# Ledger of designs, part 26: VH-VL binders against Rho GTPase-activating protein gacT (gacT)

Target 1, 189 residues: Rho GTPase-activating protein gacT (gacT), of Dictyostelium discoideum (Social amoeba) (q54nl0r163to351)
Amino acid sequence: VPLTQVPCRAGSNVPIIIEKLIDHIERTSLNSEGLFRIPGVDLTINQYIKLFDNGEDVDVSPIEPYTAAGLLKRFFRDLPVFVPQSINKRVVSLFIDEEGKKKPVDMEILSNLRVLVHQLPTVHFEVMQELTNLLGKLMSRSDQNKMTISNIAICLVPTLNCVPAIVTYSIQMHDFFYNEVFPQHHLYY
Below, E stands for the ipSAE of ESMFold2; O stands for the ipSAE of OpenDDE; V2 stands for 0.75 times the mean of E and O plus 0.25 times the DockQ between their complexes.

## First folded at step 9 (VH-VL; framework fv_masavibart)

Design se8 (from sd5 with heavy chain W106Y; at its last look DockQ between E and O 0.85; V2 from the best seeds 0.80)
Fold by ESMFold2, look of step 9:
Structure se8 (fold): chain C 189 residues (1-189), chain A 121 residues (1-121), chain B 110 residues (1-110)
Amino acid sequence: as target 1 above (189 residues)
Amino acid sequence: QVQLVESGGGVVQPGRSLRLSCAASGFTFSSYAMYWVRQAPGKGLEWVAVISWDGSDKYYADSVKGRFTISRDNSKNTLYLQMNSLRTEDTAVYYCARVDEYEIGYYFDLWGQGTLVTVSS
Amino acid sequence: QSALTQPASVSGSPGQSITISCTGTSSDVGSYNYVSWYQQHPGKAPKLMIYDVSNRPSGVSNRFSGSKSGNTASLTISGLQSEDEADYYCSSYTDDYTWVFGGGTKLTVL
């Protein structure tokens, strides 16, 4: 179940399951306390996974918030690879010097991180873009839902099996990573 | 020099309280989640508690929940563990350790040398 | 608290290779690539040897390698040396936002 083999609509690089779940969560669930932290119903999650795996046109509108979030997390947890290990290792090298000491973060490091994010395969890149866009909206409502960047780093980022900086900075600096033109931009578009 | 130093261990009777401290130096303490991990004499490692880098989230192992309280003071670069209602099974060396869950990953890259807590009559 | 399963002891001669296994579940080792290995000499704090299943921190010999298959992670030490004699612990992040450790493996270099 590689991400590139999950069905998309014609002309889209975002899998249908992700598109539907993100749209549903955005419309119904962003004010839910503990979204992505509080577990959903495993039986229901398993049921919907089977429906999507069978290629059915699945109606996600009945899914309650915690189960919808849980289903999205389960999708990422079950991927064989979301972020290639080679990219993970290169990201770590941006933040750790040759002696193993952590570097002070600066815009040179963040610009290099942005380049590495753009080296993700096209489907993976667009999925990361859509996921971190949703998580930014979630974080902006943290007064109600209690999902600060700290909580997201604890309860959601681990399910992506990647170096946290790829996700945390994509959430916090979404425009910088996904909407700004930069010197190496032409290499990816 | 980057280091963590635990203190406050000692010998106490069951039912008593003890407060552990962990002093951090040589790094930006407020950028790390902090953990307490313990090791009974001759035994393996056991996770005890965690506190997020800003102190907003705390989690405990079931064996200590309700009895232990983790806290931090980022202005003093210090992590604490308040241990109430101590039991003989709490006898262990207590380590503090750090994780950078915002940037780097989910592993303990720095440990203190530990402080021994002995709970006996 | 649930523990990861490791053999209690393993031994080898200088120059030999050995492997230490670490078996968990789908809620830890099976789902998370955040498996780490720690070396602990007597009376000392644990030292990180492997993180993220197979990565070596700076200063750790390439004689140490890690891998994972299903719910089982493995630490392999090649070219055994006397200083490798220690206890080794695996650990994994879990669905409960906590750590779980293996029971430890005592490595003896003969």
Scores: ipSAE 0.674, ipTM 0.850, lowest interface PAE 1.2, mean pLDDT 89
Fold by OpenDDE, look of step 9:
Structure se8 (fold): chain C 189 residues (1-189), chain A 121 residues (1-121), chain B 110 residues (1-110)
Amino acid sequence: as target 1 above (189 residues)
Amino acid sequence: QVQLVESGGGVVQPGRSLRLSCAASGFTFSSYAMYWVRQAPGKGLEWVAVISWDGSDKYYADSVKGRFTISRDNSKNTLYLQMNSLRTEDTAVYYCARVDEYEIGYYFDLWGQGTLVTVSS
Amino acid sequence: QSALTQPASVSGSPGQSITISCTGTSSDVGSYNYVSWYQQHPGKAPKLMIYDVSNRPSGVSNRFSGSKSGNTASLTISGLQSEDEADYYCSSYTDDYTWVFGGGTKLTVL
């Protein structure tokens, strides 16, 4: 099911399942070692997916940390498209020169990346914002949970099926990407 | 020129140790995750180990876990593979390869020429 | 981890088009668009030919193309040339956060 067809609460563009799981994980699971890497219980994940798919009012409070994280990952993996391939391709083009060689990353490149992230469909953009905010909180506790930016990237980037830069910089420069005034002087096609 | 150059291969007896090196040049070494991939004679490619760009995370294939150790020195632009308790089935050409897991994508876009490790009694 | 399934060998005449299949599971090829293809000539290192299912790196001939359907990825080489004779390997990211390779396909140009 496309992301835009997943049920949302009144006044929110973020799907209910995402809001519930992010809130649950943030409150109960951020200190769990290997969160998003250590697999949860597949049977439980499948059961909850069915409940959400049926439009049921699901209580996620009983879900243990790794299963909750697994459920969130499964949700994204099952999406037909989270980041459009057109955007992925354009993002890559920001980081490589005409010869295909990687360019030194500067604020111009990052500003243009920001522009592309803001070109995501509204629901996709807001979901990315909430997800990367959660992952930033997870990363901030890496001394305990061992979820470094590297570990988070290898777990979540493939799940989202996108160019790594979209996720890694969204996490590490979250305020720049989502909380600052959008610059109009940097445009890239 | 962007390149990876492996060294340290040779002939050893079972149970012995060997240390491989991979020298990187022409690019920002510390921006890439580094992999060891091996290929037994006449066989296919097998993932062996990975180390993150900053060295904080390491992972191994089950076949080498507990025996091999991957490491890197970003100040020297060098990747290492310490191989202990070598077995005959570890005989292979060992390649180092890079993956830009932080920015660009999940694929091996640069490989070294490989170094041959032969384990035989 | 089990290797992705490739045909052991394929052959074609110069100018022809050939396709190499790479079949995995829902835990690798079927779940991710991180499928890549590598060309390996005898005694040489693998060379990236296709990444992310269908993208070509700079310098790779447009005769090489990639696609995916379900759990099977495909490499197509059009306008076959003698220099295309090599081993070809597919690779995919997996649910275990690792890489799996195909068994390899030997391409012979007749």
Scores: ipSAE 0.901, ipTM 0.942, lowest interface PAE 0.5, mean pLDDT 94
ESMFold2 (binder alone), look of step 9: mean pLDDT 90; pTM 0.912

## First folded at step 10 (VH-VL; framework fv_masavibart)

Design sf1 (from se8 with heavy chain V50F; at its last look DockQ between E and O 0.80; V2 from the best seeds 0.78)
Fold by ESMFold2, look of step 10:
Structure sf1 (fold): chain C 189 residues (1-189), chain A 121 residues (1-121), chain B 110 residues (1-110)
Amino acid sequence: as target 1 above (189 residues)
Amino acid sequence: QVQLVESGGGVVQPGRSLRLSCAASGFTFSSYAMYWVRQAPGKGLEWVAFISWDGSDKYYADSVKGRFTISRDNSKNTLYLQMNSLRTEDTAVYYCARVDEYEIGYYFDLWGQGTLVTVSS
Amino acid sequence: QSALTQPASVSGSPGQSITISCTGTSSDVGSYNYVSWYQQHPGKAPKLMIYDVSNRPSGVSNRFSGSKSGNTASLTISGLQSEDEADYYCSSYTDDYTWVFGGGTKLTVL
């Protein structure tokens, strides 16, 4: 199912499954070692997916940390598209020159990356904002949970089928990407 | 020019140790995660070990866990593989290769020329 | 360790087109678009030919193209030339920092 067709509450652009899972993980799971790296229980994940697919009002509060994280990853893995390939290609062009060499990152590149993130479709943009906000909180506790930005990049970002820079810089510079005002901020909103 | 150059391969007996080096030049080595990937003669590719760009995270294939240690010295632009308790099935050409999983994606865009490790009696 | 399935060999005459298949599962090729293809001439290191299923790096001929359908990725080489004779490997990056490689396909140009 396309992300734009996943049920949302009235007045929200964030799917109910995502809102519930992010809230649950934030409240209960941020100190769990290896969150998003250690797999959850597949049978339980499959059962919750069916409940959400049926449109049921699902209580996620009993879900243990690794299964909740696994369910969130499975949701993104099963999407037909989270980040459009056209956006991915344009992001790569910011970091790689015409000869195929990687450019040193600077604020010009990061500002252009921010513009491209704001060109995501509205639901995709708001989901990315909420996800990367959660991941920033996870990373800030990496002394306990061991989920450094490197571990997030190798264990979670692949599930999103996107160029890593979209997520890694959104995590580490979240205010710059999502909370600062800039001329193109109104794209897709 | 942008390149990776492995060294330290050779012939050793089973149970012995060998240390491989991979020298990087022409790019910002500390921006890249590094992998060791091996290829037994006449066979396909097998990933061996991973190290993150700052060396803080390391992962190994099950076939080498507990015997091999990956490390890096970013001040010397050098990647290492310490191979202990070598077995005949470790015989292969060992490549170092880079990935930029922080910015770019999940593919090996640069490989070294490889160094041959032969483990035999 | 786990492997993507490739044909052991393919052959073609100069000027023809050939396709090399790379079949995985829903846990790799089917779910992830991080499929890459590598060319390896005898005694040489692998060279990246295709990344992210269908993208060509700078300097790779547009005779090389990639695609994916379901659990199968494909590398197509049009206008075969003698220098295309090499081994070709596909790979998929999966959900927990694991790389899955194909067993390789030897391309012979007749």
Scores: ipSAE 0.710, ipTM 0.876, lowest interface PAE 1.0, mean pLDDT 90
Fold by OpenDDE, look of step 10:
Structure sf1 (fold): chain C 189 residues (1-189), chain A 121 residues (1-121), chain B 110 residues (1-110)
Amino acid sequence: as target 1 above (189 residues)
Amino acid sequence: QVQLVESGGGVVQPGRSLRLSCAASGFTFSSYAMYWVRQAPGKGLEWVAFISWDGSDKYYADSVKGRFTISRDNSKNTLYLQMNSLRTEDTAVYYCARVDEYEIGYYFDLWGQGTLVTVSS
Amino acid sequence: QSALTQPASVSGSPGQSITISCTGTSSDVGSYNYVSWYQQHPGKAPKLMIYDVSNRPSGVSNRFSGSKSGNTASLTISGLQSEDEADYYCSSYTDDYTWVFGGGTKLTVL
């Protein structure tokens, strides 16, 4: 099911399942070692997916950390498209020159990346914002949970099927990407 | 010139140790995740070990876990593989390869020429 | 992790098109679009030919193309040339956060 067809609460563009799981994980699981890396219980994940698919009011409070994280990953993996390929291709073009050589990363490239992230469909953009916010909180506790930016990228980028830069910079420069006003000179697209 | 150059291969007896090096040049070494991939004579490619761009994460194939240690010195643009308790089945050409897992994508876009490790009695 | 399944060998005449298959599982090729193809000439290091299922790096001939359906990825080489004679390996990301390679395919140009 496309992300835009997943049920949302009134006044929110973020699917209910994502809101509930992000809230639950943030409250209960941020200190769990290897969160999003250590697999949860597949049977439980499948059961909860079925409940959400049926439009039921699902209580996620009983879900243990790794299963909750697994459920969230499964949701994204099962999406037909989270980041459009057109965006992925354009993002790559920011970092690679015409000869295929990687450019030195500077604020111009990152500003352009920011623009592309904001070109995501509204629901996709807001979901990315909330997800990367969660992952930033997770990363901030890496001394305990061992989820460094590298480990997070390894676990989540493949699940989202996108160019890594979209996720890694969204996490590490979250305020820049989602909370700051766009200066006119940074709008290249 | 962008390149990776492996060294340290040779002939050793089972149970012995060997340390491989991979020298990077022509690019920002610290921006890339690095891998060791080996190829036994006449066989296919096998993933051996991974280290993140900053060295904070390391992972190993089950076949070498507990025996091999991957490390890097970004100030020297060098990747290492410490191989202990070597076995005959470890005989292979060992390649270092880079992946830009932080920015660009998940594929091996640069390989070294490889260094041969032969473990025999 | 078990290797991806490739045909041991394929052959074609100059100018022909050939396809090499790479069959995995729902835990690798079937789940991720991180399939890449590598060309290896005798005594040489592997060279990236295709990444992300169907993308070509700069400098790689447009004769090389990639696709995926279900658990099977495919590399197609059109307008076969003598220089294409080599071993070809597919690779995929896996559920356990590792890389798996195919067994390799020897391409002979007749």
Scores: ipSAE 0.847, ipTM 0.927, lowest interface PAE 0.5, mean pLDDT 94
ESMFold2 (binder alone), look of step 10: mean pLDDT 90; pTM 0.908

Design sf2 (from se8 with heavy chain A33S V50Y; at its last look DockQ between E and O 0.84; V2 from the best seeds 0.82)
Fold by ESMFold2, look of step 10:
Structure sf2 (fold): chain C 189 residues (1-189), chain A 121 residues (1-121), chain B 110 residues (1-110)
Amino acid sequence: as target 1 above (189 residues)
Amino acid sequence: QVQLVESGGGVVQPGRSLRLSCAASGFTFSSYSMYWVRQAPGKGLEWVAYISWDGSDKYYADSVKGRFTISRDNSKNTLYLQMNSLRTEDTAVYYCARVDEYEIGYYFDLWGQGTLVTVSS
Amino acid sequence: QSALTQPASVSGSPGQSITISCTGTSSDVGSYNYVSWYQQHPGKAPKLMIYDVSNRPSGVSNRFSGSKSGNTASLTISGLQSEDEADYYCSSYTDDYTWVFGGGTKLTVL
């Protein structure tokens, strides 16, 4: 199912399943060692997927941390497209020159990346904002949970099927990407 | 010149140890995560070990877990593989390869030429 | 470590097109767009030919193209030339957070 077809609450651009899972994980799970790395219980994940697919008002509060994280990853893995390929291609062009050599990263490249992130469709943009906000909180507690940026890049970012810079810099520089006001800010479109 | 060069291969008896090195030049080594990938004679490619760009995460194939240790020294632009308790099935050409999972994607755009490890009695 | 399924060999005449298949599962090729193809000449290191299913690195001929459908990725070489004779490996990211390779395909140019 395309992300734009997943149900949202009135006045929200974040799908209900994502909103509930992120809220649950934030409240209960950020100190769990290996969150997003250690697999949850597949049977339970499959059961919850069916409940959400049936359009039910699902109570996520009983879900243990690793299964909640696994369910969130499964949602993204099964999505037909999260970041449009046109955006991915333009992001690659920011980091790799015509000769195939990686460019040194500077604030011009990062500012252009920010512009491209703000060109995501509204639902995709807000989901990315909420996800990377959660991952920033997770990373800030890496002394307990062991989920460093490199571990996140290996274990979670690939489920999004996008150029990693979109996610890794959104995590590391969240305010720059989502809270700083600039001429092409998504909120002004 | 952008390159990876492996060294330290040789012939050893089962149960012995070897340490492989992979020297990087012509690029920012600390921006890249590194893999060791091996190829047994006449066989295909098999992933062996991984280390993240800053060395904070390491992972191993089940066949080498507990026997091999991957490490890196970013100040010397060098990747290492310590191979202990070697077995005949570890006989292979060992390649180092790079990936930039922080910025670019999940593919190996540069490989070394490999170093041969032969384990025989 | 499981392997992606490739044919053991493929052959073609100069100027023809050939396709090499790479079949995995929903835990790798089916769910991830991180499929790459590597060319290996005898005694040489692998060389990246295709990444992210269908993208060519700089310096790789447009005669090489990639695609996928379901759990199967494909490498197509058009206008076959003698220097294309090599082993070809596919690879994919997996649910286990690492790589799986295909068993390799020997391409012979007749």
Scores: ipSAE 0.727, ipTM 0.876, lowest interface PAE 0.9, mean pLDDT 90
Fold by OpenDDE, look of step 10:
Structure sf2 (fold): chain C 189 residues (1-189), chain A 121 residues (1-121), chain B 110 residues (1-110)
Amino acid sequence: as target 1 above (189 residues)
Amino acid sequence: QVQLVESGGGVVQPGRSLRLSCAASGFTFSSYSMYWVRQAPGKGLEWVAYISWDGSDKYYADSVKGRFTISRDNSKNTLYLQMNSLRTEDTAVYYCARVDEYEIGYYFDLWGQGTLVTVSS
Amino acid sequence: QSALTQPASVSGSPGQSITISCTGTSSDVGSYNYVSWYQQHPGKAPKLMIYDVSNRPSGVSNRFSGSKSGNTASLTISGLQSEDEADYYCSSYTDDYTWVFGGGTKLTVL
């Protein structure tokens, strides 16, 4: 099911399942070692997916940390498209020159990346914002949970099927990407 | 030019140790995650070890776990593989390869020419 | 993890089109679009030919193309040339956060 067809609460563009799981994980699971890396219980994940698919009012409070994280990952993996390929291709073009060589990364490139992230469909953009906010909080506790930016990337980027830069910079420069005003001279798209 | 150059291979007896090096040049080494991939004579490619761009994460294939240690020195643009308790089945050409997991994509876009490790009694 | 399944060998005449299959499982090829293909000439290092199922790096001939259906990825080489004679390996990301390679396919140009 496309992301835009997943049920949302009134006044929110973020699917209910994502809101509930992010909230639950933030409250209960951020200190769990290897969160999003250590697998949860597949049977339980499948059961909860079915409940959400049926449109039921699901209580996620009983879900243990790794299963909750697994459920969230499964949701994204099962999406037909989270980041459009057109965006992925354009993002790559920011970092690589015409000869295929990687460019030195500067604020101009990152500003353009920011623009592309904001070109995501509204629901996709808001979901990305909330997900990367969660992952930023997770990363901030890496001394305890061992989820460094590299560990987060290797666990989540393949699940989201996107160019790594979209996720890694969204996590590490979250305020810049989602909370700051766009300078007019940095808008190329 | 952009390249990776492996060294340290040779002939050793079972149970001995060997340390491989991979020298990077022509690119920002610290921006790339690094892998060791080996190829036994006449066989296919096998993933051996992984280290993240900043060295914070390391992972190993089950076949080498507990025996091999991957490390890197970004100030020297060098990747290492410490191989202990070597076995005959460890005989292979060992390649280092880079992946830009931070920015670009999840694939091996640059390989070294490899260094041969032969473990025989 | 077990290697991805490739045919041991394929052959074709110059100018022909050939396809190499790479069959995995729902835990690798079937779940992720992180399939890559590598060309290896005798005594040489592998070279990236296709990444993310169907993308070509700069400098790689447009004769090389990639696709995926279900648990099987495919590499197609059109307009076969003598220099294409080599071993080809597929690779995929896995649920274990690792990389798995195919057994390799020897391509002979007749």
Scores: ipSAE 0.906, ipTM 0.944, lowest interface PAE 0.4, mean pLDDT 95
ESMFold2 (binder alone), look of step 10: mean pLDDT 90; pTM 0.914

Design sf3 (from se8 with heavy chain V50W; at its last look DockQ between E and O 0.83; V2 from the best seeds 0.81)
Fold by OpenDDE, look of step 10:
Structure sf3 (fold): chain C 189 residues (1-189), chain A 121 residues (1-121), chain B 110 residues (1-110)
Amino acid sequence: as target 1 above (189 residues)
Amino acid sequence: QVQLVESGGGVVQPGRSLRLSCAASGFTFSSYAMYWVRQAPGKGLEWVAWISWDGSDKYYADSVKGRFTISRDNSKNTLYLQMNSLRTEDTAVYYCARVDEYEIGYYFDLWGQGTLVTVSS
Amino acid sequence: QSALTQPASVSGSPGQSITISCTGTSSDVGSYNYVSWYQQHPGKAPKLMIYDVSNRPSGVSNRFSGSKSGNTASLTISGLQSEDEADYYCSSYTDDYTWVFGGGTKLTVL
């Protein structure tokens, strides 16, 4: 099911399943070592997916940390598309020149990346914002949970099927990407 | 030019140790995750070990876990593989390869020429 | 982890189009679009030919193309040339956060 067809609460563009799981994980699971890496219980994940698919009012409070994280990952993996390929391709083009060589990363490139992230469909953009906010909180506790930016990237980027830069910079420069005002001279797209 | 150059291969007896090196040049070494991939004579490619761009994370294939240690020195643009308790089945050409897991994508876009490790009695 | 399944060998005449299959599972090829293809000439290192299922790196001939359906990825080489004779390996990201390679396919140009 496309992301835009997943049920949302009134006044929110973020699907209910994502809101509930992010809230639950933030409250209960951020200190769990290897969160999003250590697998949860597949049977339980499948059961909860079915409940959400049936439109039931699901209580996620009983879900243990790794299964909750697994459920969230499964949701994204099962999406037909989260980041459009057109955006992925354009993001790559920011970092690589015509000869295929990687450019030195500067604020101009990152500003352009920011613009592309904001070109995501509204629901996709808001979901990305919430997810990367969660992952930023997770990363901030890496001394305990061992989920460094590199570990988070290897676990989540493949699940989202996108260019790594979209996720890694969204996590590490979250305020820049989602909370700051766009200057006119940085709007290239 | 952009390149990776492996060294340290040779002939050793089972149970011995060997340390491989991979020298990077022509690019920002610290921006890339690095991999060791090996190829036994006449066989296919096998993933061996992974290290993140800053060295904070390391992972190993089950076949080498507990015996091999991957490391890097970004100030020297060098990747290492410490191989202990070597076995005959470790005989292979060992390649280092880079992946831009932070920015660009998950694929091996640059390989070294490889260095041969032969473990035999 | 089990290797991805490739045919041991394929052959074609110059100018012909050939396809190499790479079959995995729902834990790798079937779940992720991180499939890449590598060309290896005898005594040489592997070279990236296709990444993310169907993308070509700069400098790679447009004769090389990639696709995926279900648990099977495919590499197609059109307008076969003598220099295409080599071993070809597919690779995929897996649920275990690792990389798995195919067994390799030897391409012979007749």
Scores: ipSAE 0.869, ipTM 0.930, lowest interface PAE 0.5, mean pLDDT 94
Fold by ESMFold2, look of step 10:
Structure sf3 (fold): chain C 189 residues (1-189), chain A 121 residues (1-121), chain B 110 residues (1-110)
Amino acid sequence: as target 1 above (189 residues)
Amino acid sequence: QVQLVESGGGVVQPGRSLRLSCAASGFTFSSYAMYWVRQAPGKGLEWVAWISWDGSDKYYADSVKGRFTISRDNSKNTLYLQMNSLRTEDTAVYYCARVDEYEIGYYFDLWGQGTLVTVSS
Amino acid sequence: QSALTQPASVSGSPGQSITISCTGTSSDVGSYNYVSWYQQHPGKAPKLMIYDVSNRPSGVSNRFSGSKSGNTASLTISGLQSEDEADYYCSSYTDDYTWVFGGGTKLTVL
């Protein structure tokens, strides 16, 4: 199912399943060692997926940390498109020169990356914003949970099927990407 | 010139240890995660071990867990594989390879030429 | 370590197009767009030919193309040349945070 067709609450562009899972994980799970790395219970993940797919009003509060994280990852893995391929290709061109050599990263490259992130469709953009906000909070507690940016880059970012820089820099520089105002700031048409 | 060069291969008896090195040149080594991938004679490629760009995280294939240790020295641009308790099944050409999982993607864009490890008798 | 399924061999004449398949599961090729293809000449290291399913790195001929449908990725080589004779391996990211390779395909140019 396309992301834009997943049910949202009135006044929100974030799908209900994502909103509930992010809120639950943020309240209960940020100190869990290996969150998003250690697998949850597949049977339970499958059961909750079925409940959400049937339009059930799902209570996520009983879900243990690793299963909640696994369910969130499964949602993204199963999306047909989260980041359009056209955006992915343009992001690669920011980091790779015409000779195929990787460019040194500077604020000009990062500002251009920010512009491309703001070209995501509204629902995709707001989901990315909320997800990377959660992951920033997770990373800030890496002394407890062991989820450094390198662990997140291996265990979670591939689930999004996008060029990693879109996510890793959104985590590391969240305010720059989502809270600063600039000429190409994300707008709805 | 961007390259990776493995060394330290040789013939050893089962139960012995060997240490492989991979020297990097022509690029910023500390920006890349590094992998060891092996290829048994006449066989395909098998992932062995991985280490993050700063060395903070390490992963191993089940076949080598507890016996092999991956490490890196970013000041020397060098990747290492310590192989203990070697078995005849570990006989292979060992390649080092790089990945930029932070910015670019999940593929091996540069490989070394490999070093042969033979475990016999 | 599970392998992705590739044909053991493929052959073609110079100038012809050939396709090598790489079949996995929903836990790898089917769910992740991180499929890559590597060319390996005898006695040489693998060389990246295709990444992210269909992208060519700089210096790789546009005769090489990649695609994916369902759980199967494909490498197509058009305008076949004798230099293309090599082993070809696919690879994918997996649900277990590991990389899996195909068993390899020997391409023979007749």
Scores: ipSAE 0.727, ipTM 0.871, lowest interface PAE 1.1, mean pLDDT 90
ESMFold2 (binder alone), look of step 10: mean pLDDT 90; pTM 0.908

